# Designs tried in a protein design chat: VHH binders against DExH-box ATP-dependent RNA helicase DExH16, mitochondrial (SUV3). Part 2

Target 1, 187 residues: DExH-box ATP-dependent RNA helicase DExH16, mitochondrial (SUV3), of Arabidopsis thaliana (Mouse-ear cress) (q9smx1r213to399)
Amino acid sequence: LVEDILKVTGDDVEVHTYERLSPLVPLKVPVSSVSSIKTGDCLVTFSRKDIYAYKKTIERAGKHLCSVVYGSLPPETRTAQATRFNDETNDFDVLVASDAIGMGLNLNISRIIFSTLQKYDGSETRDLTVSEIKQIAGRAGRFQSKFPIGEVTCLHKEDLPLLHSSLKSPSPILERAGLFPTFDLLS

## First folded at step 13 (VHH)

Design q4 (from p2 with Y104F)
Fold by OpenDDE, look of step 14:
Structure q4 (fold): chain B 187 residues (1-187), chain A 122 residues (1-122)
Amino acid sequence: as target 1 above (187 residues)
Amino acid sequence: DVQLVESGGGLVQPGGSLRLSCAASGFTFSEYDVGWFRQAPGKEREFIGAISWSGHDTWYAVSEKGRFTISRDNSKNTLYLQMNSLRPEDTAVYYCAAGEYSDFLDFESDYWGQGTLVTVSS
């Protein structure tokens, strides 16, 4: 139904169904600081401004470099960013991303970290739905990979109740739509 | 006082090359993303590209990819724009900017230069 509506508007739609083949462990504690960021982490946020802000903060700590993924990146740029993140031969071992991590990208994520569980949906700031949370969290851990067990947590402890309750709840299929701008990211 | 001073502009023939510089002072250059914009007469300002504070990332407008190269030297507080294969449509005032990349995408910046004119004409 949503796909049909978006087709009328000319928007690109991606629908993804995930089969969980690796365990996902919700952590009981938040990530305390950027110093607690580790290889394979994906920090999830929902604005371009925040994405680049966190990227800078993490990189300025001097332990990690960050790739970025968000919906308005050109597909080839997103692919390049994903490839860079997955490349164990470089220092780009952290990802800062929006929910675009579900847009057909193969990402070797160890741990998902929600910077927030709220986002602006075009009309208001709202809590993420159970489906949104589960789909994003589900990107942690990859079967038969370096990270066979995925972890998920938050930056802020006050978000943990919603995270945990959402993960215990059933959820439907995630649907995504977006437009792509005319900018390229190069490293 | 914060200053961004562009230089290197001038007249160049089509197909030619030009290297612009932007000298920054009055702020910690190495903590800012910096970028290039241009504005042609009667047209809106457009983004050319930017480079992250650390230099690890560069961003380019799709239209300029391959012809323009952005680099920086934090030890000299200087931003560079190498322009190759110049075209008459590249004629514009070129501006240096310092701020956050995410703001550049909205054509906003903390600091702007006064600009340097580049004219591409036979």
Scores: ipSAE 0.598, ipTM 0.823, lowest interface PAE 1.0, mean pLDDT 90
Fold by ESMFold2, fold request of step 19:
Structure q4 (fold): chain B 187 residues (1-187), chain A 122 residues (1-122)
Amino acid sequence: as target 1 above (187 residues)
Amino acid sequence: DVQLVESGGGLVQPGGSLRLSCAASGFTFSEYDVGWFRQAPGKEREFIGAISWSGHDTWYAVSEKGRFTISRDNSKNTLYLQMNSLRPEDTAVYYCAAGEYSDFLDFESDYWGQGTLVTVSS
């Protein structure tokens, strides 16, 4: 969550540490059914087949339409999908995406939902690393966006302990994080 | 039995328009993504575009340049292709297809129609 930036001025080096500008709140309740999907949700999964399967499942419930983002989409299509998700004038208010979310995209995500904490890496199915979990979860919430407070949870209760343990360094796991943003700039 | 029956093909002048229909029966049409393909003489079958089961997503082959419009009417179990500004290169047999999943990169077809011939020439 905390970004370190090294700045070099002349022959000097200075390390700057910045707080996350928008709180990230690990939720204690899983999203175990489609009825709990809300506007601004991003369901993260790790195959194209699953992306379209979840999209269809969510849309069949009749409350939301889903945009999709994944790494093999052409850049123009990814941009169009992201724009549609961010656009409040249409009903495409949920995102189903791979761990490649935010590949140069501005996505106004309110809540990240992990469908699983495992992925196939080309040779075997493995757990996501703590770093991968933090990177993906950190896409929720953005200072000066519609969703300044980011939430994160899982589809399955059994995944919550790993999610929470991965996120708690150095912040405690709470319903909502108490951290408040400062100016959104670098110096 | 599953049936997809294309209609509306025929001879059309360059610059003209044509509307193809695909009538579906024998399966739950409203649960399937449906799309159009074509096969020109001596060429491989190519994807034109598709529309999702609910009608909320429509997507087209990268090569498609906006002359064709896909729509569906689930109450009539019918898929449509509106073709405008037709060119001789559009001469082909046009097939409708149905598949259970939306995938913007790879339309996987479970069912095919027999096709309708469109000929664009003077």
Scores: ipSAE 0.520, ipTM 0.798, lowest interface PAE 2.1, mean pLDDT 82
Fold by OpenDDE, fold request of step 19:
Structure q4 (fold): chain B 187 residues (1-187), chain A 122 residues (1-122)
Amino acid sequence: as target 1 above (187 residues)
Amino acid sequence: DVQLVESGGGLVQPGGSLRLSCAASGFTFSEYDVGWFRQAPGKEREFIGAISWSGHDTWYAVSEKGRFTISRDNSKNTLYLQMNSLRPEDTAVYYCAAGEYSDFLDFESDYWGQGTLVTVSS
């Protein structure tokens, strides 16, 4: 269904299967300050408005520059943003992104930070499913990379229970990840 | 120069209330988590609670939850600690801190105040 919608809107959707070879560590504390932002962080949110708001907030601190990724970006732009984020020779060491990070992008993410665990699905605002949380969280850390251990947490402590409970669910050796842009990103 | 200056401390009777303030300067206050600690004579420093940079999240030590309320006013670069139902065992030097939650758990912070004395006594 989502693929059909995206075809109509002209957006590309990719479904990927990943084998998790590196550990993922859910943190027990939130990232609740700009000073806590680190190189390799990916702040995940589900609207363009929020993406740019967080980008501005982070960059205001003067320690990091942010690349952005969301579904409605042209594929070539997304690729450029990803490349910039992965480039260790520049100051763009933080990523603010939607769940589009699961759309086949090569992203060297150290830590996933959920700004929220809720999103608008085209009808109502709902909690992310366990599958969605796991798929997004799974983008942190890469085997035999700069960040061999991935971390995941939230901006808000009240989201941590849902994050932790979701990640406690059995993880198959092969994880099927199909992340799609939120409805508002497609509109 | 970075400064955190606590105020509002003093002598109060058991059951009384007191509101502490922490005035911050020399750094972007709104970008930091801020929290309160205390240290009684001859005792170890203990965590009281903290509030996130956004002001949306608060965290309290279990022992203080319900009696103490932490708030902040970023427009005034000020952190507050409302203390109610004070007890003699609350007697301590109270410190404000600016940093992040992960550091607070280890009793570490980027910046510390000099402290203000609170004495609860009949």
Scores: ipSAE 0.012, ipTM 0.256, lowest interface PAE 9.1, mean pLDDT 85
Fold by ESMFold2, look of step 13:
Structure q4 (fold): chain B 187 residues (1-187), chain A 122 residues (1-122)
Amino acid sequence: as target 1 above (187 residues)
Amino acid sequence: DVQLVESGGGLVQPGGSLRLSCAASGFTFSEYDVGWFRQAPGKEREFIGAISWSGHDTWYAVSEKGRFTISRDNSKNTLYLQMNSLRPEDTAVYYCAAGEYSDFLDFESDYWGQGTLVTVSS
């Protein structure tokens, strides 16, 4: 998918567009049960409290251990969590993370699962934008990785229509003065 | 009748070691994350570290890096804190806590122990 980054270069505004080389498959079935969690899954949520709640729920089923990534983690801790998730020699084979799964981390994610398509943006709780959904979903499946074909779905059936329509929409181009903002989990 | 009972506190000299224990009863210990906090006289409570319900994850405050080790034994309903290389600034009442790790990050817990005093001085 096309990801747009707005940058200011001197007095000019510059838009960068990048294409995804590997396929992304939107699934038609939600992950409604912990028994459907698989190695390589990344469950995306938008609060630190929910991250640890989902981690515990998945781990109590006894089949997987979860690494975590979110914006308020120290950088060295975030790197260690990513390394543990990528390490095939242990049971930490599922990731529970915020939309801070991002730049600078190598994460071998097979399937993105949205726990919700809403987030608190610092002012209000709102639906994720098409751009946000595409950026997060695009973390699944990377060219020349263990999981070259990425899958994406939701925890709840009710969110699938917005997910699917968002992934089929053309990406809007935003032009503005300044850096394109990012949003992390709030504690 | 929920109880968390800390033991093992006392007077030690700088550079010394202590091992604290926390015996749990009246709840299902293995379902809870558990952790250690401390409070020096006249100061706010401080998070030291925690260990997850299953024991697979441990979390430590940055200030305690490498000196303290947290462990648990679910068969004995007991949480442990091994403290090495103790310093006068480690003098505090040490509290055992049971709850969710995400709540510990906000200095909240479902259950608290009564505390055990550790005094580090010559």
Scores: ipSAE 0.693, ipTM 0.866, lowest interface PAE 1.2, mean pLDDT 83
Fold by ESMFold2, fold request of step 19:
Structure q4 (fold): chain B 187 residues (1-187), chain A 122 residues (1-122)
Amino acid sequence: as target 1 above (187 residues)
Amino acid sequence: DVQLVESGGGLVQPGGSLRLSCAASGFTFSEYDVGWFRQAPGKEREFIGAISWSGHDTWYAVSEKGRFTISRDNSKNTLYLQMNSLRPEDTAVYYCAAGEYSDFLDFESDYWGQGTLVTVSS
């Protein structure tokens, strides 16, 4: 993977593979019940109906309150939800969200949990792409946060093989002039 | 018998305040999200706001933020709407609803009240 990047760019740089840095830890055990939800979890689902259903299910267990983020929320509401989730002093310590979590919000996520690896795309129900899985999973852990190393798993054990194989797949390689990205995943 | 009964409607002057109540019976009130809707004559029903089953979340229509406060008392099976700074355009029939918040966003509910008329007029 690293070797392909050096071949294409021709740059004399120190390179690190995503796996060598261990910035994201794929877990081998699913989070199959609400009792296993922990502070800093983000449960990812792909419909507004499911977001509020999971929020209620988690909250009824009595240990957590959930903030929500999804694409049709007004921007100021999304920001307020993110702020509430990041605030270590309140009980809103779990997030239930769609793939909208990649929309520039600062979210201190410890563990990404996929409720499913399928979504309805407006025409059909389909598997998430490798790129979609990597982008969502990569939101766990953040430089200069309480959770510098992120974890990722699924709600259902049946989804773990696809999750793990997707995380092993190579990232797209950029050609032509430009900065070689430096990752800050070590924090 | 499932019932939602609104009360506290009436005539109020512009700039005034009014407190609506919704008494619930025949179901486990504390298991439901509850909310307020209104319908002015000749208009479609509008969502005003809701409060979650536990009371930990409140949701308001953006235009109503700051003037209206929703609360619930699960020990009395009652939902409340405090309305301040009332305007003539707030004149409507106000409906209580019980269901799931995600359904309220589609103007759907498991249960609806009969409505109480609020008239804001000089």
Scores: ipSAE 0.646, ipTM 0.853, lowest interface PAE 1.5, mean pLDDT 83
Fold by ESMFold2, fold request of step 19:
Structure q4 (fold): chain B 187 residues (1-187), chain A 122 residues (1-122)
Amino acid sequence: as target 1 above (187 residues)
Amino acid sequence: DVQLVESGGGLVQPGGSLRLSCAASGFTFSEYDVGWFRQAPGKEREFIGAISWSGHDTWYAVSEKGRFTISRDNSKNTLYLQMNSLRPEDTAVYYCAAGEYSDFLDFESDYWGQGTLVTVSS
């Protein structure tokens, strides 16, 4: 949402704040049924098994076809899947993806739907951090795009409190400003 | 009972073409993802490619892209493999397979055919 850039060089400090150009709307109602899936949805999950299980479940309902994106896909395949999702002329109008959806892809996502707010990190299953939730949710909507207002919700009502509280919280990265890397805006 | 029966194998000259068929029965073919594998003598079985239950997604192993084309006809319960520009290295037993879950990186098979032999030699 809002990224603070802190640049520290000895005794000189410049603080810059930037706002998200497109609104992000946290919904209060979960997507509990496949019938509530709509064009532009991105269902986020965190295993390949679940990605393909959700793809098949959604497609069997007969109203949508799903593109898929996840980190271990070859780059050419990820690009082709993203292009197909963005293409308004076909039925591949829903995306089922991992948190890799922000890695060098242009995706016209209307609504982010978290299937879960937990992921396996190589050692344990843990809750997503506030930063992870904000980064994933922020992929919905883009100024001057097909979906200028982004929406975000969950499959399960039980996850909504954590989603909402995370979107209201300050980013944990701000609390560690001394370790914060310096970077410029991309023109 | 579930049955997958490959046909169309045989002896082909290098540079030639073959079209393999896989006839399915005993299950609802249009609800399964289906694909092709092959096994050369003394080698592990390798994935060639697959096509989704609806026919809307088709994907291939990297090495086979461009020479092989997978298609299906749900009205005939049949999966096809068109093989062009065949080489002696393509000599193998070719198997069709069916599974409920597709994965572009790892096709998990529930059912297998018995295979059809393709020999590419002068």
Scores: ipSAE 0.494, ipTM 0.764, lowest interface PAE 2.1, mean pLDDT 82

Design q4 (from p2 with Y104F)
Fold by OpenDDE, look of step 13:
Formats: sequence, structure tokens, C-alpha cells
Structure q4 (fold): chain B 187 residues (1-187), chain A 122 residues (1-122)
Amino acid sequence: as target 1 above (187 residues)
Amino acid sequence: DVQLVESGGGLVQPGGSLRLSCAASGFTFSEYDVGWFRQAPGKEREFIGAISWSGHDTWYAVSEKGRFTISRDNSKNTLYLQMNSLRPEDTAVYYCAAGEYSDFLDFESDYWGQGTLVTVSS
């Protein structure tokens, strides 16, 4: 469906279908404090302001430095940020990102942490769909990588039920092909 | 009272270099991202670059990357802008800002300086 739409619009989209070969473990407890952040963590949020706010909060704790990834970053910057995050020789071992982590970036993410399971879609604030949650969560862990087992959790315990239910749900039949709204809203 | 005071502006020949300073007072400088903007006559204000509160991150406008270097000294509450290979089109009033980088991208800031004029002319 996506390919059909792209053919009509003339957009070149690389559709990557990944068969997950590594387990994804939904955690039963939230990461409720900055002190619980660890190497390889990716904190996911859906505004530029929040991305940089969390980056600052995490860095002020003095244990980690953060790279950032979001859709409105220049491609070269995104690549540089991803490279920095993956570089084990530096202290930038945490990532704060939007759903742009799904934009074909090579990211060695150990654990996905949802700061929220809601986002503004251009008209209203809504819950993330099962598909959105699965796509983002699926970025944790990679077969034959530094983090072969991915973990996923939330900052807030109130979001855990939706996270768990979504991950247990069957993937919806793609009745609609939409690009994750590039948070052009982040610009 | 919060103050940001730019200095170092002046007349410089094309190809020359200039170092601007921004002295901050009246707030905790080390807790803020700080950056540089400029506005040429008849043009809109444009973002030059910024540096994070900790100094670990710097951001530059694509057009200025390589020629301009931003640094800060939190012990002196001072922000710097080193400008090299100056061009006539760099002529503008240069402003320092203190706030959050995410807001700088929207041309917003908590605090602004009064600006210092840089004129690049033969």
C-alpha cells in the first residue's frame, strides 16, 4: 500500500521490513528517574522542546551525555548524532529522539523509554496507535549486535498498560499508508 | 536585572577576523544555552549558532559552519563568537541570546542583548 502511494506521489521511499530475530522485553516497571538511565537508552518524545529538555535533564545528572534525533534535523546532522550515539569511545551513550529513529538510522539502542504514549498529530493530542508503538519499540535491540535483547518501558507507570496491551496486540492490517507525520511540527 | 552586553563589533576589511563577546549578568549563565543571531539592514534576524549550557554541544547555521566558532566561559559568564573570513554580507548587528536551544530555532529567547554592529567593508 505504501509503495503504491509512493508511486503516485513520485516519492522514493525505502521500505524496510524487518523480521525481528531478537526478543523484545516489555518491562513491568517504568524508568521513573534520571538515575535509572543507562547506556544504550533511547528516550522517545514527540516535541523538539521536550527532546532538548530531557537531554538537559539527563546531562545535568552528570552520568550521561545525550545525542538527539528528530525529523527536522538536517540529514547530515542526524547521521552525525547517530554516529556519536553509537560511538563507544565517547560519553554520548544516551539518545533522546522522536519517532525519527525509524528513519533508516543505524542505532544501537538497548532500551526504548517512552516519555509519553500520546502525541499531537496536527489536530489533536491522541494516543499512539498500536502500530506506532510497535514500530518505535522495535528499535530496541538488534540481532547479533551489542544489544541482542531489546527492552521497552515508559517514564510513567500510567503508560505501561497501554504499552503492554499494544505490544500484545496483533499488528493491524495496514488499511492506510501514512508516513509517520514527520514532526514538521517539531520545526 | 538580567543583562547581555555584546562587545567587539566594529569595522573590518573583507577576509578579516573579529571576535565578539557577550557578557551576561543577573542570571545563572551556566544553566542556559546561549547563542548568536544577527540582523542586517532590511533583513530578518537570522540564527548564527549556539552552544549548550555545558558546552558539550554547539550548533551552527549551515551557511556559517566553518567560518564562525562559538564558545563560552561559564566562569566568566561570557559567550564568544569568533568570526573568520568575513564578507560584506556579514555586515549586521549581532545579538547574543540566552535561553533554550529549542527556542532559538524558533527565533525566541528568554534574554537578548542590545547588539553590536559589525561592518565588513573595504
Scores: ipSAE 0.735, ipTM 0.871, lowest interface PAE 0.7, mean pLDDT 90
Fold by OpenDDE, fold request of step 19:
Structure q4 (fold): chain B 187 residues (1-187), chain A 122 residues (1-122)
Amino acid sequence: as target 1 above (187 residues)
Amino acid sequence: DVQLVESGGGLVQPGGSLRLSCAASGFTFSEYDVGWFRQAPGKEREFIGAISWSGHDTWYAVSEKGRFTISRDNSKNTLYLQMNSLRPEDTAVYYCAAGEYSDFLDFESDYWGQGTLVTVSS
């Protein structure tokens, strides 16, 4: 579909296919306490307010410091945050982020934790698509890294069925392509 | 000083409803799972239910599932217990607790309230 659109506009397109080289393990239990947060965790949520709220809560526990990544951050800031998170010489060993982690960032994530599998898409609150879930979950684990096996789970046990079913399902066929609102316009 | 203060207890008729509150202070409420327990005279302490630190998940004892609802407001540092269809056997001192859910199953907690009495009687 994207290729078709670009053909109409006369733009060049390059399609890249990626294959995961490291295993991803969907967990059967949620993260039920702040104390269960561990080094390499990335808590994923879809509002700036929630990102900073979780950051504050996690940091107040006194065991971890959090870097943050979301779409409305300047690219240089996002890169700096990612670099800090990846730096094992500091205490910033947890990441709180939006789905911005799914694009253009090199992150050494051990475990992805979905705070929710629903997000506001600019018009309504909806479930994440299989593709969205896979894109985000796929950021856990890195081949030939400190975390060769990635894990993925949720804060909410009720989200686990959707998580598991999504990860077992093939990626859906792209039906529509369009412009999405910026992160700042989302809840 | 850490405090958990229950309120809302009192006398209620069978079939009635009651909402308990637990006000937390002296610690970061939002970092803890919180739950409700009760103890009737001459009986052992009983687990009622709990809610996760994030507020996303709740757990209930099988015997109380459906009648009791637990919620929390982290902005107010408050835990709630909505009790419906109350029965005489629900008569007890109700305690709130802050800790980890896994510990609640062993009747352990970091912090305990002093309790509030609920009496269900005609």
Scores: ipSAE 0.251, ipTM 0.634, lowest interface PAE 1.6, mean pLDDT 88

## First folded at step 22 (VHH; from q2 with S52E E108Q)

Design y3
Fold by ESMFold2, look of step 24:
Order: structure tokens, then C-alpha cells, then sequence
Structure y3 (fold): chain B 187 residues (1-187), chain A 122 residues (1-122)
């Protein structure tokens, strides 16, 4: 299948009518305070306990309500949470989620905020890979949504160097089935 | 000290309705998610549902079929359970509970009430 993948990958240039410009802006400052949370933010964390802790903390500040998405939610519940977040007519305008946000949900995210760049992978705590960081960060900003330009940052300034270096790096994962997304990344 | 006191239980005919109340004191009620459980004779305690601290998000056990409605009034420090279309199988002791950190899949209770008996019988 390697030869077929290389042929398909080399043909991305021919699909310019389907080209998507989904700019992703890596921010230079962290979100260090709940007061800096904005409508359309998605705070990413990697445990169910932390998801609900962040939801409560953000909501207690009194400016936002949070929907949640994580892998162990039943699929219908995940869809309902995503729909509630996308619905501009209610006050649930912030999302607190795991990396499950990359799993087939339509989410109108303006800014991705990493709470950490480490995760427990079932056997050890490790840094996120470049591919994981890019996949999660790439969920910010959708050309077909209200937020065509996506922003990404971290809670902690100590994580910004890894975030920025990962976004400048080419993806180590070759996309299957013929599509190679184009990203306009700024340093 | 912390108290959760259920009331409104009693004997009701099948098909009837009851409204249970849970009066809270001794803690900051509007900082806690609150919920209802029940324990039928000879059965394990069963989660019914919960409502978040602000009252704006409510969820129910996967097994719940929509006959029960949970609400809260933070100005009165009170949690409610409206039960409709009651059946003999709903006979149980009903407990209210409070937890500071709710989870849609698993309500982790910090405080419990003593329970109120609901008997559904003709």
C-alpha cells in the first residue's frame, strides 16, 4: 500500500477547488487566568477527573458554562454535548474536552488551550507526540464555521516552546486515503 | 453540621404522582451538584439522576425512562424530585445526595440524606 499512498499524496496539488485555508495562529501568551477564557474556547485535558474539575472552575467564575467531550461518554451523549456547544442560543459557550475532539465531531472551536502537553497512555505518562499536538490544535478554526481563524495556546507558559516547535514541524504521520491537509502555520 | 433531609414520601396509588423535597443545611448548597438515589427492598442503591450546582444542567441514569424530573431552588437550599406515573416497582427509600464534583457517568456523593419511603400500592 506504500506505492498507492505515495501516488495519492503526490496528487494533492490537483484539488485546488477543494483547498481549505484554515489558518492556525499559535499565541505567544498563555491563558493563565480563568478571566482570559473566551466564548469558543476548548480547554483540552487528558483525564475525566480534570475535565469536570476545569468545568466547575470555569463555571464558578460566572462568565461561561461548559460542555464536555471525552472518550468514555456514550456516542449519543458526546453528540449532544457537541451540539450544545455549537448552539449559539445558549450559554454553554466553552468546551472542556479530551483528545476525543478529533474523533468525528463537528465542533466550532475558536481557540484550543492545552492544559498540559503530557498524557497517560495506559502504561506511562509521556509527552504528546507532534502528530497528537497538530491533530488537536488543528481543530481550532473551521473555514465553514463562525471561527475561520483558529488560535492555540497553553495554560502554562512552560508548555509554549513544545507547542510552537511541534506546529512548525512536518507531521510524522502520512495521511491515508489520499488526502493531505494544508495548514498555514505562523511562528 | 451538614444535613440533607428528604420529605414528601408516603403511600400513593399506582399511576399517581409525588414530589419529593430535600432540604439542605450546613454547607454551601449552590457549590454542590445534587442528586437522587433509591433503594428498593432487597436491592442495591440505584442512581436516578442529578442537577448541577447552577441548576442549568441535569442528567439521569441511562436506565431512567423519563417519568422523573429533577430540579433545584438555590434560594431555598432545596432539591426536588417530581415522580409521575408511579408503579409498584417504584416502591423504595429515596435518598438525596450532594457531591462537589459531578460526573455524567458516576455521581460521587460527599453527603447523604437519611431517606424518605415511597410506597406505591393499590
Amino acid sequence: as target 1 above (187 residues)
Amino acid sequence: DVQLVESGGGLVQPGGSLRLSCAASGFTFDEYDVGWFRQAPGKEREFIGAIEWSGRDTWYAVSEKGRFTISRDNSKNTLYLQMNSLRPEDTAVYYCAAGEYSDYLDFQSDYWGQGTLVTVSS
Scores: ipSAE 0.339, ipTM 0.676, lowest interface PAE 3.1, mean pLDDT 81
Fold by OpenDDE, look of step 24:
Formats: structure tokens, sequence, C-alpha cells
Structure y3 (fold): chain B 187 residues (1-187), chain A 122 residues (1-122)
């Protein structure tokens, strides 16, 4: 679609296709509770309130400290949070984040945990699309890193069917493209 | 009854230092994030910084430029604000606040102190 649009406008386009070099493993069981969270985990949720609620809950368990990443954070703050999470010399070994983890941040994530597979899109609460799930899940694992194999799962077992079906599904055909504000910018 | 009582304010010369304290009572202190605000005459109240319930994470307003340091002692139910290199523009009433849930962009305060006056003047 993008190529077609650009052809009409006479613009040049360079398409880069990237292949994932590290495997991604969908887990068959959920992370039943925050007490099962481990080093390198990224808990994904889609509200600021939930981000900090989970951060507090995780930290109160006494095993981990959490960094946070969401879109409305100042760029320098996001970078600092990412750096802190990646720093193995400190105790901030868990990340609580929105889908902003896909926005040009270098994050050494071992396992993605979806707190939910639904989000508010500015008008209603809806299921995440296959593309959204794949993009977020794809942040787990890094080639030639401490976590060469990425894992992905959910907090709730009820979300596992949608997660698994999405990851097995082909990427949808893009029929429309546009820029939309994210939840982080709206809240 | 919930109380937050600030102390340590006073007159200080430019370039000087001051340490404020906030004594908390009437609630479970170590379950709340706490922070500092200030309000100068004729200006809106502004956020200075905060520290999470555990004391292991702090965040500051961009304007702080490293001059202010926030800490807490949960065993004493006390919040601290160390202010260095004070300037006349730092003159304000300083308030401590407590909130069960807050974030880096918007500290949600459930409780407020009465404030303590800091005057920076030669």
Amino acid sequence: as target 1 above (187 residues)
Amino acid sequence: DVQLVESGGGLVQPGGSLRLSCAASGFTFDEYDVGWFRQAPGKEREFIGAIEWSGRDTWYAVSEKGRFTISRDNSKNTLYLQMNSLRPEDTAVYYCAAGEYSDYLDFQSDYWGQGTLVTVSS
C-alpha cells in the first residue's frame, strides 16, 4: 500500500525487510501472578495507572525493582529508564511498559508478559490486533545477547488462545495507513 | 488523623544550603509515595520531586538541575529535602505531599502538609 501511494506521488521508496534472528517461544502457561515474575521480564499494559500499580505490586513482593516505559515520558526519561533496566549492576531488573517498548528503544527483554490483550484506542476498549501483538511480542529476546531466546506469555490464561492464534497468523494486509495518537498521549 | 508537618524552613543566604523535613503520622507511611512541592508568591504550586514508598526510586522536575535531593526514613516516618546552592528564586513555601499511587509525570497527592517558608536573601 505504501509503495503504491508513493508511486502515485512520484516519491522514491526504499523497503527494508528484516528477519528475526533470535527465536520467539510462546509459552503454554501464563505467569499466574506477579510473584512469578523474573529478571528480564517486561510486563506490558496499556494505561499509566496500571503501569504504576503493577510496578508497586511487583516491588512490594521484595524480589525485583521496576523501570517503566510509556510513550508520554520525556525522551530523556525513557532513555534513562531503558538504561536502568538494561544495567545488570542494579536491582531494576524488571520493566513495566506500554507498547512504547517498540518505539526505538534498546531493551534487553527476556520475556514479554501481556497483562491484557485489550486496550483503549481512544474510543473503545478492543482486542489487540495480530500486528500489535506480534510487534510487542517481538521485543523479547535479542540475537547474541544475554537472552538469545525470547519468550512471550500472559498474566491470564484466558488470553493465551488469542496470543497463540495471533502469533501463528499471517500479518494482515495493510489496506489503510495513518498516524494515530497512542493511549499514552491521550491519558 | 493524617498529618504531614514540614520543618526546617527559614532565612538563608544565596549559595547556602537548607534541609527540610516532613514528619508524617496517621497513616502507613511506607505504603505511600511522598514528594515535595513549592509555591512562590504570585505563582502556581510546582512539583520539585518525589520518592517512592521503598525509598529506592526518586524522580525530579526538570528544573531541579541536581541541586535538590529527596530522601526518606521509613523508620522515622520522615521525608527530607536537601537543598543546595540556593537562589533568591527558590524563595517559596515548601510543601510535602503523600500519595498511594503516583507517576513520574503526575504526582497524585492524597495528603498535604501545611508548608514551611524558605526565604533566600542576602
Scores: ipSAE 0.591, ipTM 0.807, lowest interface PAE 1.1, mean pLDDT 89

